# VHH binders against b0bn94, part 6

Target 1, 137 residues: b0bn94
Amino acid sequence: AEVQQLRVQEAVDAMVKSVERENIRKMQGLMFRCSANCCEDNQASMQQVHQCIERCHAPLAQAQALVTSELERFQDRLARCTMHCNDKAKDSMDAGSKELQVKRQLDSCVAKCVDDHMHLIPTMTKKIKESLSSIGK

## First folded at step 1 (VHH)

Design d7 (framework vhh_7nfr_2)
Fold by ESMFold2-Fast, scan of step 1:
Structure d7 (fold): chain B 137 residues (1-137), chain A 125 residues (1-125)
Amino acid sequence: as target 1 above (137 residues)
Amino acid sequence: QVQLQESGGGLVQPGGSLRLSCAASGFTFSDYAMSWVRQAPGEGREWVSSISSSGSYIYYADSVKGRFTIARDNVKNTLYLLMDSLKSDDTAVYYCARGSLSEWIKYFTQGLDYWGQGTQVTVSS
């Protein structure tokens, strides 16, 4: 179970770093260039400049929200799977099963949850990147 | 050489408060998420709370929400658990553990890298 916890966390961290490096950073660059253009309009009021900058920030804010939402769905799905494993383990203990047997059953169940969900990460990564690309031109 | 040392446990009356501390050494504390896990007499381990490496993301078990507060001091390499409105059901040995955001994997009972020795909290008259 210690190996499984590290395995999923490392995979998620790698995905987040990949998305940040390949998509978010580019969007951030575009946001700052957009914002700089807002500041060069010497006919605009300060309020209009601020509103212009806010509009430049919107795509990046949307992108960050999208990534967070996808990760939250993934986490919830995995958590529900492992919760079933813990419920099963509790039932086995209540029925008088040996602690070592229950631990093995729990470990096996959790490992399957992780394996099933690790398989989803490449597809989720692709979906996130495609969605992020649709936010900008 | 990772070392986690808990302190601050003790005996309190129902409704009382305690502050637990966990001193970390042997690794870059500010790079890791940290968790509190407890184990009541005769029961399995129960995840209590987790805090991200920066302190920006915090998660609590439903049983402690609104009563407990997790915090960290990355300068002092210390993790804290502030426990208010303690109940008899909170009686347990409390362990600090090095681990990922527990909300991601809150049902892994034995998935954390390193554990402290634990500190006893007893809520009784």
Scores: ipSAE 0.000, ipTM 0.122, lowest interface PAE 12.0, mean pLDDT 78

Design d8 (framework vhh_7n9e_1)
Fold by ESMFold2-Fast, scan of step 1:
Structure d8 (fold): chain B 137 residues (1-137), chain A 126 residues (1-126)
Amino acid sequence: as target 1 above (137 residues)
Amino acid sequence: DVQLVESGGGLVQAGGSLRLSCAASGFTFSSYYMYWGRQAPGKGREWVSGISGSGGSTAYASSVKGRFTISRDNAKNTLYLQMNNLKPEDTALYYCAKGTPSWQELLDYFSHMDVWGQGTQVTVSS
């Protein structure tokens, strides 16, 4: 279980760092430059400056929502898979299977869930980057 | 000392509606995926619906899709299940469970997914 936890954590961390370096950081830079320009308008009211800054933040907010949505979808899929494993384990215990046998079956089932979902990370990363590249256009 | 307490179950006629609640305590509720499961008489546990920590993602078993809606109020540490167009086949003990931590806390992912509440009974007649 500890090994499976570390595998998922490391793969997700690598993906997030890649997306941040190649996409999010650039968008953050553009947002701050955009916002600075809003503040240099000597004719604008405070409300107009606020609205200008909000418009500058919109692409980054959209980007963060996109990344969060994809990560939550990944978590949901993995969670459903492992919950199915737990349900099978409970059914086996209720049917009178031995504890050690049930634990081995559960561990194997969870490992398969992780293996199946780990291979989705490169595809998810590509989709996220493509979607982010379209933001602000 | 994680605690999950379900309420809102009862007897209802086919075609009726019920809203279940799950009061959570002892953990940072908004950081965890939560789900509803059920166990019908003579059957194993069945996952029915799940929701991400932020509430941005939801998922449903095919048997309840379109009829049930999962939601959460993170300010109140409460999980909900709105059940519409109930069928006799929905008769079961419904329980909420703590699942996946936020993506930032995936290291603890597998330690908490089998934390179950006591359950609330739903009986659908006719």
Scores: ipSAE 0.000, ipTM 0.129, lowest interface PAE 13.1, mean pLDDT 76

Design d9 (framework vhh_7xy4_2)
Fold by ESMFold2-Fast, scan of step 1:
Structure d9 (fold): chain B 137 residues (1-137), chain A 126 residues (1-126)
Amino acid sequence: as target 1 above (137 residues)
Amino acid sequence: QLQLVESGGGLVQPGGSLRLSCAASGFTFSSYAMAWVRQPHGKGLEYIATISYSGGSTYYSDSVKGRFTISRDNAKNTLYLQMNSLKPEDTAMYYCARTSPYELWQRLMEGEYDYKGQGTQVTVSS
């Protein structure tokens, strides 16, 4: 149902906002301050300034890639679970089960997938934040 | 890095056949339901077919049911559309699409997709 999809989307959006506010935003601020410092060295060559800025930006780029990878893994797992529910529903219909019973079984199966994966969000959030805090050391 | 690349389109006569392919990269292909959609020149997107992540379930629009077959090869990260008994009305740009990870099967038909490729043109003409 749409209710289950919206429930997951809302929880993931809340997590992303939390990670951005508490981790990504401060990293972005540090990156720009780092880059500004690179530009204040009047004795540095153009190549040295560019290299300095690249080093400042790399941790943020890694952080963004980490967050997107964690989200992709979460989405892959949830999709696999719900698609398995749909495959089972199709098999039940093909075997002659009544439409109302199949719909109830599908809805229950999908709700369980969502419940199971919603439980993983706090753990995923913690891992992301810990990984982000270790970047740039 | 996430990419969907369609191929296999071309010019074909009415009653002919074509097989479209979609090469997927940059994501776990076997974890997503996939779809084929098309867009005739100057018109909106039209849903054609969907296949579950395992290939165990397929769904078709009424306009192509019995003529088109969607399939996938998860080992090759490739989606296929076998098109038979082609009609002039099938002329369109064909796209493969990845369903939203949060979209439930029942809502796939409403056309919410994460990603859509560049497309491959199919023209059915004498």
Scores: ipSAE 0.000, ipTM 0.173, lowest interface PAE 13.1, mean pLDDT 78

Design e1 (framework vhh_7nfr_2)
Fold by ESMFold2-Fast, scan of step 1:
Structure e1 (fold): chain B 137 residues (1-137), chain A 124 residues (1-124)
Amino acid sequence: as target 1 above (137 residues)
Amino acid sequence: QVQLQESGGGLVQPGGSLRLSCAASGFTFDDYAMSWVRQAPGEGREWVSSISWSGGSTYYADSVKGRFTIARDNVKNTLYLLMDSLKSDDTAVYYCAKDLYGSEWFPEDYFDYWGQGTQVTVSS
């Protein structure tokens, strides 16, 4: 059960690092360049400069919100799957199954949830990267 | 050293309210889903509620849905359970559990519990 949790954590972490390296870093670079341009306007008041900088930050903020939303959707799906496993385990216990039998069934069920959702990560990664590419257009 | 410390339990009358807290330390709180699990005397552990790492997704057992609210404060590294319309059946020791991605494991061997839990007694 801890092994299954660690598998999911490592896979999600790898995906997040990939998105950060390939998409977020580039967006952050563009944000800083945009912000530097705001600072070169000799006619602007400091308030106007700060408003300009805030506009430069909007795409990155949208990107972070999108990644967070997709991760929460992934967690929702996985959580519902493992809740089903828990319900089946409780049903088996109520029916008089032995603790060891219930434990094995739960572990197998959770492992299948994890395997199924691990296979969703490439699709989720693609969707995130496509959505991020459309930001600021 | 992962540590989870529950508090906020007590004696309350049916229909009353309680707020439970769980102070977390020894790990990056923001990276993990968190759960509440309870155990009544002589019974097995019952999953109550889970919350995603960001707080954006919450899940509830049918027995508590509409009455309990799970929440977290990632700045304070604290998990909460807001319990309304308490019933005698809610009497149990409540445990805070560190879960990755809402894994409501049962039995107890699958949870990373720490501490004694906090006793909630609903009685007139």
Scores: ipSAE 0.000, ipTM 0.194, lowest interface PAE 11.8, mean pLDDT 78

Design e10 (framework vhh_7nfr_2)
Fold by ESMFold2-Fast, scan of step 1:
Structure e10 (fold): chain B 137 residues (1-137), chain A 126 residues (1-126)
Amino acid sequence: as target 1 above (137 residues)
Amino acid sequence: QVQLQESGGGLVQPGGSLRLSCAASGFTFSSYAMSWVRQAPGEGREWVSSISGSGGSTYYADSVKGRFTIARDNVKNTLYLLMDSLKSDDTAVYYCAKDTEELLRYWLDTEAFDYWGQGTQVTVSS
C-alpha cells in the first residue's frame, strides 16, 4: 500500500501548488499592499496602525485555516475508509481465511479507498479556490 | 504588535507532568494555526505539535505522540501543551509559534512561523 500512499501524496501536492499559484499568492500581495496603506495614515495612532495591519492579515489567515480544514477532512475520511478495510480483514481472519488471501483483500480494499477519494480531489480543489476567491472579495 | 508569552515551564522529575500556556495578543487568535516548537541545548529546533485555528485538528511529532496534548481556548486567546510521562529527552526551551502559512499534515515547516514567543524552559531531571 506504499504505492497508494504515494498517489495520494502526489495528488495533494499538486492541488496545494495549484491553490498557492492561483489564489494564495495574490492574497499575500493584497495583504502587503493593505498593510503598507495602513502605514501611510498620518492621523492614526500607533495602536490604530497595528490593528489596521492585523485586519489586513485576517483574510490570509482565514485562507490558511480553510485549506488546512479541507485537507484534514479529506485525510480523516480516507483514514476511516482504510480503517474499515482493516476491520474487514480482521473479520476474515477470525472466520478462518488464509493470511495471503486476507492480505490481498486488504490491499484491494485500500486501493479502492484511494481510488474513490482521488475522485474527490477535483471537487475539493474547486471548492477551496471558490472559497478563497470569496475571501479576496 | 503580535505578542506571544509562554509560561508553565520548570523542573520536573521523570514521569512527571507539566502544563505550558501561551498567552497571545495583537491578532485574531482563532484565525491562525498555532504550534509548539522546542530546542534542546546544542540542538536545532524540533517541531512538537500544531493545532488548527478552530481547534478541530491536531498534529504531533512521533516523539511526543500519546504523551502530549495540544489545546487552545479561543475565548481566552491561550494555547496549551499538556505534557505527561515526561522523559529526560523532553528537556528543552519550548516556544509558542504563530503561523501565517498553511500547516498541512504532509508539510510541517518550523521556518514558516511568523512570530515566536520568548520561550519557557522545561528541565526533566531527578
Scores: ipSAE 0.000, ipTM 0.093, lowest interface PAE 14.7, mean pLDDT 77

Design e2 (framework vhh_7n9e_1)
Fold by ESMFold2-Fast, scan of step 1:
Structure e2 (fold): chain B 137 residues (1-137), chain A 123 residues (1-123)
Amino acid sequence: as target 1 above (137 residues)
Amino acid sequence: DVQLVESGGGLVQAGGSLRLSCAASGFTFSDYAMYWGRQAPGKGREWVSGISGSGGSTAYASSVKGRFTISRDNAKNTLYLQMNNLKPEDTALYYCAREFYSGDLWEYGMDVWGQGTQVTVSS
């Protein structure tokens, strides 16, 4: 089970780092440049400057929320899949199956669960990047 | 006739602890995985934790991992959530849910929601 957990963690980590490097960092830079422009308006009240800065932050906040939401949906689906595997293993144990047989059944079930969900990561990454690119337009 | 009733919420200071309970009736409790979810004002529902029907497996959202512990007592048809080191960000309506599995990755995996119990964390 440890190998499967590591596979998922490495794939998700690579995706998050890619999104942060290629999309989030760029949006953060745009946000600070936008905010700096708000501060250069000598005719604006402090309240107007604050509201201007809030508007500059909105796209980045939306982007972070979107990434978090997608990751939580992925984790939720994967967790439900592995929990189903654990319930089947417990049922087999209760029915009198041998410990080694139950362990092999569990490992096989979890591996398939992980493989099925790992195949979704490239598509999810593409969707996230496309959605993030649309936010600033 | 399926019913889920949450309790145990309240007002607590940051760093404090609360234990939530969910009393289930109208179905064979041990046959279903159970979940805790939450919803803060103006936000969507967020998954918090899940536990298998037997209680042998648990899962947690990254935001609560290490601080919250899910458990169940199948003899009493009750689900629990022990919440430690509470943060202001944990302020939400907490509700329990029963698992729904359609066999499709794109289908929503939770149904039969309770009314919820309010948790408010100060400061």
Scores: ipSAE 0.005, ipTM 0.145, lowest interface PAE 13.7, mean pLDDT 80

Design e3 (framework vhh_5j56_2)
Fold by ESMFold2-Fast, scan of step 1:
Formats: structure tokens, C-alpha cells, sequence
Structure e3 (fold): chain B 137 residues (1-137), chain A 127 residues (1-127)
């Protein structure tokens, strides 16, 4: 169970770092350049400059929200899968199965949940990157 | 790294109540809600006993050992990364060091199943 937790943590961390490096960092750089350009307009009022900077920040905020939302969906799906495993284990125990056998069944079920959801990460990563690339139109 | 800190232990008379708190830190992306949190106790010369567990955040499943069912209530506040154990109708037999522990997903009340442990808080029920 510890190895499965670390495996998921490592895969999610690798995905987040990939998205940050390939998409978020570029958007961050664009945001700062955009904001700097707002400050170069010597005919703009203070309010106009602030509105300009706010507009520059919007794509990055949208990108961060998108990544957070996708990660929350992933976590929720995995949690529901492991909850189903717990329910099956409880049913087996109530039916008179030995505790050790039930624990082994639970461990196998949880490992399968992790394996199944780990296979979703590449597709989720691609979807996130595609969605991020459309931001800022 | 995940850290768990218990508080709320102390001396109480038989029939009294205590509320224990377990504060968690070190979870990536606020994954705290994906972790099952369990309460365990160990008295001198006894094996560690699982008391209660709670899994997930929104309507998480709860479990209780027969020795505390109806007297203890587990709850969680994910905004504070905290799990509580409300202990009512305390008996001298409840005297022990109480530990909170975290494990990813729902697990049994077997202490070996949990990966992360707090340092423990002493509860003494005595007149």
C-alpha cells in the first residue's frame, strides 16, 4: 500500500512538472511580458494600467484552475475505486471469510485501482496540455 | 513528508469526555481528503488496538471497534487538515497512549496497514 501511494504520487508529480515546464512556465513568461507592456503605455491612466495587468493574469489563473480541476477529478475517481474495494472487503468479512484472506483481497483490489488509473495519466496529460494551449485566444 | 500531530489528551475522571485532534501536514496538492485517518491506542503490556477510521472527505465512511462503538465519534475538517475523536463515557480501561495514523484509501483497523503515524497523546482515566 505504501508502494502504491508512492507510485501514484510520483506519476502525478511527473505530470505536473511536465505541464509546468511545457505550458505553465511559458504562460507565466507571457503574463509578465504582457504586464510589462501595460506599464510602458505613458498615456494610460492608472485604472487602465491595472485593467491591462488584470487581463494579462487571466489566462494563467484559468490554466491553474484547469489543472487543479483535472487533478481533483482524478483523485475523486481513484478514491471511489478504493472505496468500492473496501465495501467488497467488508462484504467478504460479513460472509465469514478469514481476516487475512480479506486483507489480501483488499490489497489486490487497491493495487488494481492504482494500475487502472495510472494508465489514465498519459491521456489526462495530453488533454490538459491541449486545453492549456487553447487558453489565451 | 507527511507529519501527524495529536493533541487533547490528559487526565479525566470515569464517565468524563475528551476530544482528541490530529493535525496533518505535508500532503501534496491537498491530497489530505484521499487519505484514511485512523485512531489507535496502546496500553502498557497490550497490543496496539484500532479504534476508529474515517476515509475520504465528502461523506467519508467511518468504522469503529466494538470496544468504543457508541461512545467514540470520529469526524474530519478538511479545511483544517484535522481529524477529531470525540470520546464520551470514558472508562479506566480506556487509559492508553492514543495515536492517529494516515493511509491512502480505506483500510482495516489493523495498525500495520497504516504508513504514517503521530507521536501519540496520553489519556488517563482515573479518579
Amino acid sequence: as target 1 above (137 residues)
Amino acid sequence: QVQLVESGGGLVQPGGSLRLSCVASGFTFDLYSSYAIGWFRQAPGKEREGLSSISGSEGGSTSYSDSVKGRFTISRDNAKNTVYLQMNSLKPEDTAVYYCAAEWGPYFLDSYEYDYWGQGTQVTVSS
Scores: ipSAE 0.000, ipTM 0.190, lowest interface PAE 11.7, mean pLDDT 77

Design e4 (framework vhh_7xy4_2)
Fold by ESMFold2-Fast, scan of step 1:
Structure e4 (fold): chain B 137 residues (1-137), chain A 124 residues (1-124)
Amino acid sequence: as target 1 above (137 residues)
Amino acid sequence: QLQLVESGGGLVQPGGSLRLSCAASGFTFSSYDMAWVRQPHGKGLEYIATISSGGGSTYYSDSVKGRFTISRDNAKNTLYLQMNSLKPEDTAMYYCAKDMYYEGSFWDYEYDYKGQGTQVTVSS
């Protein structure tokens, strides 16, 4: 089970880094440029400048919330799958199965959960990037 | 802290044999079930075999059953994998792992258990 945990963590970390490098960093750049433009308007009141800057920051806040939400949904789904595996293992132990046999069944079940959800990461990554690309447009 | 060091990999012809070793330190080796897992290049992890803490029980993946034998020497804190009748499909990085009964949240466990691995390449 430890191996499967590491496998998931590495894949999720790689996805987050990819999204940061290809989407979030560009959005941060656009946000700061947008904010700089707000400050160059000699006719704007202080209130108008502050409102302008807030509008520039909103897309990035939305992007961060979207990524966080997708990761939480992914983790929740995976957790529910592994919880089902744990419940099955407990039932097998209660029925008198050997502990090592039960652990093998658990490991196989958890590995399947991980395999199934790992296959979803490319699709999730694509969906996140598409959603991020639509923000601020 | 917990450390696992795999060795024994190499290049071997189809039908050949290799014996992998895993030297464990930083935990009470004789108290834990141990496992071998592998990862072919560009693919996910695949379970290979498990051995109980005392060595009395073993389990194998269907893909290696009858060809691989897992064993351990608790006096030497060492885990072994004897691989016979090797096939090109067995080509992978092989890792030993401390097996555990998963409990609670999947994310609650520490994972500084995996070594650097040992490469097995089956090719003519």
Scores: ipSAE 0.000, ipTM 0.102, lowest interface PAE 15.3, mean pLDDT 76

Design e5 (framework vhh_7nfr_2)
Fold by ESMFold2-Fast, scan of step 1:
Structure e5 (fold): chain B 137 residues (1-137), chain A 121 residues (1-121)
Amino acid sequence: as target 1 above (137 residues)
Amino acid sequence: QVQLQESGGGLVQPGGSLRLSCAASGFTFSDYWMSWVRQAPGEGREWVSSISYSGGSTYYADSVKGRFTIARDNVKNTLYLLMDSLKSDDTAVYYCAKEWLGYSYEAFDIWGQGTQVTVSS
């Protein structure tokens, strides 16, 4: 399960880095340029400048919340899948199955959870990037 | 030098409370689900609770639901277990575990050394 853990963690890390590089970094740059423009208005009050900057930051804050939410949903789904595997293993032991047989069934069940969720990462990545592209429109 | 170090265990009376801590180092703590697992004398390991990498999702074993609270501080790289209304059945060595698969004990890739909790009058 160490190998399976590394597979998921590396795939998720690669996705997050891709989203950061291709979407978040661009939005962050736009936020700072937007904020700089707020500071160039000589007629604006200090409060108006502050509100202008907050408005500039809102899309980035929304983007970060979206990525965090999607990652938590992904991990929650994987955890629930693994929990189901553990419950089935306990049921098998209670029914008198041999420990080694139960362990093999558990390992197989967990591996399937990982494989199924690894297949979801490209779709999740696409969904995140599409959602991020719609922010501020 | 990845390390998990538990603390906060001790002797407490039934109905009492304890707070366990797990100090994590050598990895990016905020990237991982974290769990508490316990082992009572003569028993196998039992999963107690898990928390998502941000702390937004928490899960509990039925035996501790409503009495225990799992929490984390990603700035301090510390995991907590707040135990209330302790029962004699909670007597066990409590382990901190780094995990990403949630609830399966086979899914843990790092285990701490454990901290003893004894509930006795």
Scores: ipSAE 0.000, ipTM 0.171, lowest interface PAE 12.5, mean pLDDT 78

Design e6 (framework vhh_7n9e_1)
Fold by ESMFold2-Fast, scan of step 1:
Structure e6 (fold): chain B 137 residues (1-137), chain A 121 residues (1-121)
Amino acid sequence: as target 1 above (137 residues)
Amino acid sequence: DVQLVESGGGLVQAGGSLRLSCAASGFTFSDYYMYWGRQAPGKGREWVSGISWNSGSIAYASSVKGRFTISRDNAKNTLYLQMNNLKPEDTALYYCARDLFEYSSGGFDYWGQGTQVTVSS
């Protein structure tokens, strides 16, 4: 496999598991308890019960969208960085640089992209957790 | 240092078969698109076949499609070309090549020394 791709996959997986364990699981429990309470109102119409349940699920849906958005942004930024590396490599080849030299420059460039973005994961994790903590207030 | 060493060529009669091997070293073989190319006397290099790093994508030149089969063994760092129903027109020096970039196809390449295939008419 690609070593750099595995590094990114492992780091992202660890972050997702941390967020799920510390934040999402609790939110899911609260949302299901909220929904159960909606069903106990024997004076409510079917429409009112459905609206109640929808309100209970909204925070969890918002949380899922937030996590997905942050991950997509992270992946897009990393992809743009590596695409820049590929463009530079192709420009060097067109300018007459040796193939081996270009490959080494590309490998170094991609590794730096990964290293730079790996350093962003703790900050991204903190931002996600802080945003999740504000949901439902 | 990247090394590609081809073997398996030889003299064969029209209609015969040969299996070429390419032993790769000096890089992570499973990360690269690999190619077979050939060069007949007095002609430029011709692309013959290519295979992606996981064998999920395979392509052939129209001149060999249906007769040649490309394959790879990532555990052995080896690329193969099974050549069936050989024609005099297949006479050439056959080269193994690696794409310049990991997980890329149709790009630049590094070529091996080649193995000679001669098909008698």
Scores: ipSAE 0.000, ipTM 0.069, lowest interface PAE 17.8, mean pLDDT 77

Design e7 (framework vhh_7qbe_3)
Fold by ESMFold2-Fast, scan of step 1:
Structure e7 (fold): chain B 137 residues (1-137), chain A 119 residues (1-119)
Amino acid sequence: as target 1 above (137 residues)
Amino acid sequence: QLQLVESGGGLVQAGGSLRLSCTASGFTYAMGWFRQGPGKEREFVASISYSGDSTYYADSVKGRFTISRDNAKNTLYLQMNSLKSEDTAVYYCAADLYWGESDYEYDYWGKGTRVTVSS
């Protein structure tokens, strides 16, 4: 199970780095340029400048929340899949199946959960990037 | 936005078989079947992983129903064998896009297809 956990962690980390490099970093740049522009209005009160800066930060905050939410859903879904594998193994053992066979069944089931979810990462990455591109139009 | 259309429902005798289909108008990630019988709450029937390698069934249908999917056709199937009068219900297809949550919490639902099992 530790080997499968590392596979998932590495794939997720690679995806996050890709999104951060290609999308989030650009949005951060736009946020700071937006904020700098707020500070150039010599007629605005400090309160108005602060509110302007808050508005500039909102798209990036939304983007970060979106990425975090997607990662949490991915992890929850994978956890539920492996939970069902554990339940299935327990039921098989209770029904008198061979211990070694049940352990192999559990390992295979968990590996398939991981494989199924690993296939989603490239497409999930694309979908996240598409959603991020629509933020702050 | 995403549309799910169920088909294949009908009237069958106890012990008979039916195959339900659900076609999605676009990409889907997690998919499953739910049903609601007369005077009952909607209940889980079966779910399937994206690859089709992992399937989960409610105890009441385990061994009688088989869930499968064809991702190339954006279609989900439910093969129902050894039908019982208790299986009488409207069957709903459910799906999540990449933004979905758990296997049992679906954002997109079809309008349902009616299955009536007579004894």
Scores: ipSAE 0.000, ipTM 0.101, lowest interface PAE 16.7, mean pLDDT 78

Design e8 (framework vhh_5j56_2)
Fold by ESMFold2-Fast, scan of step 1:
Structure e8 (fold): chain B 137 residues (1-137), chain A 125 residues (1-125)
Amino acid sequence: as target 1 above (137 residues)
Amino acid sequence: QVQLVESGGGLVQPGGSLRLSCVASGFTFSWESSYAIGWFRQAPGKEREGLSSISGSYGGSTSYSDSVKGRFTISRDNAKNTVYLQMNSLKPEDTAVYYCAADFYGLSEYEYDYWGQGTQVTVSS
C-alpha cells in the first residue's frame, strides 16, 4: 500500500535526521578539524599527511557503517514480513478464496508488518545513538 | 568512488515529457539506505539550479524547487541502483544540461559528494 510505504519512509527519514543532527554532524566536525590539523604540519611528507587524514576519518567511517547496517537490517526484516503476506495471499487465491477477501487480508497483513516494525524504530534509534557515542572509546 | 551516469535527455516539444535516469555504481555503502540523490540543471549563462532530491532512507522523502513542483517527480528503484526524474509539461525554459548528484546522508562539507557528467535536455519547436 502506498500509505504504508509513506509511513515507513517518513519514520525512517525522521530517525536518520535525528541521528545526523545529534551524533553524525558532531563527528563530521571533529573529523574535519582533525584533518585540518594534519594539513598544518609543513614538515610532513605527502604520505604522512594522507595517513594522518585517514586516521581522522576512521571513527566517522565506522559510524556510517553502523547506521547503514542497522537500516539494512530494518529494511530486510520489513521486506520479509511483507513477502510472507504476499505468499499467504497467493495461497488463499489458490485455495479458492474470493479476490476481495484476499485483498483485505493482504492489506491487513501488510499494515500489521508496518505497525510492528514502526514500533522498533525508537529502540533502534536509541541503540544507534548509544553505539555512536561509544565510537573512539 | 561512487559514479553516476545520467541518460534520457533529448529534444522534445513544449508540453512534452521526458524521463531521466541516474544509474549509480562503485558505492561503498548500501545505495538505498546511505545515499541521498539530487537533480540539478544548468542552462547557458545561468548558475546551476537545484531541482529535486530524494533521501537514502528506505525510498526516501522527496523535495522540489518551486520552478518544477507539480511538473517533475523524483523516484528511485533501489534494485536497479537508479533514480528517475519524470519531467512533464516541459517548457522552453527547462532547456539545460541535467545532472544527478549523490550525498552520503548529508555528511559532506559541500552540498554533494559525487556528480554525473550531465545529459542535455532541449525543449523547442
Scores: ipSAE 0.000, ipTM 0.117, lowest interface PAE 16.4, mean pLDDT 78

Design e9 (framework vhh_7xy4_2)
Fold by ESMFold2-Fast, scan of step 1:
Structure e9 (fold): chain B 137 residues (1-137), chain A 121 residues (1-121)
Amino acid sequence: as target 1 above (137 residues)
Amino acid sequence: QLQLVESGGGLVQPGGSLRLSCAASGFTFDYYAMAWVRQPHGKGLEYIATISTSGGSTYYSDSVKGRFTISRDNAKNTLYLQMNSLKPEDTAMYYCAREIYWSSEGEYDYKGQGTQVTVSS
């Protein structure tokens, strides 16, 4: 269970770092340059400057929502898979299976959930990067 | 730049309740799963609860299931832990942790200063 958790942690961490390094950082740079331009207008009211800056933040906010949404879907899918494993374990216990046997079956089931979902990370990464590249175009 | 500030701890009698808060700043709160962990005096860190980026999924240590509730408000960059039916064994320093990846166990990227919870008569 610790080994499986670390596998998921490392894979998701690598994906997040890749997205941040290759996509988010560039978008953040654009946002700050956009915001700096808003502050150059000495005739604008404070409200107009704030509205201008808010518009500059919109692409980054959209990017954040996209990444959050994709991570949530991944977490929910994995959670449902492991919950199904727990349900199977409970059913086996209720049917009179030995405790050690049930634990082995649960561990195997959870490992399969992790393996199956680890295969989704490259596809999820590509989808996120493609979606992010289209923001603000 | 990165900062997590815990609050809400205190002295409470067994059976009582407390609500902990964690104010996050200096990073994009919405991008990270968050966790609460605790450390009793002289002991190791113990995982308590994890919440997904949107708050849609939550996970708990067996020791706190049914008693504690983790939640978050992304608009306010704040993480919460509602603690009910407190027991003396819940006495510990409680830390807010930034978790880059989903996990009920493991290493945490960033930890705050902590808030002390003492359950004693």
Scores: ipSAE 0.000, ipTM 0.159, lowest interface PAE 13.1, mean pLDDT 79

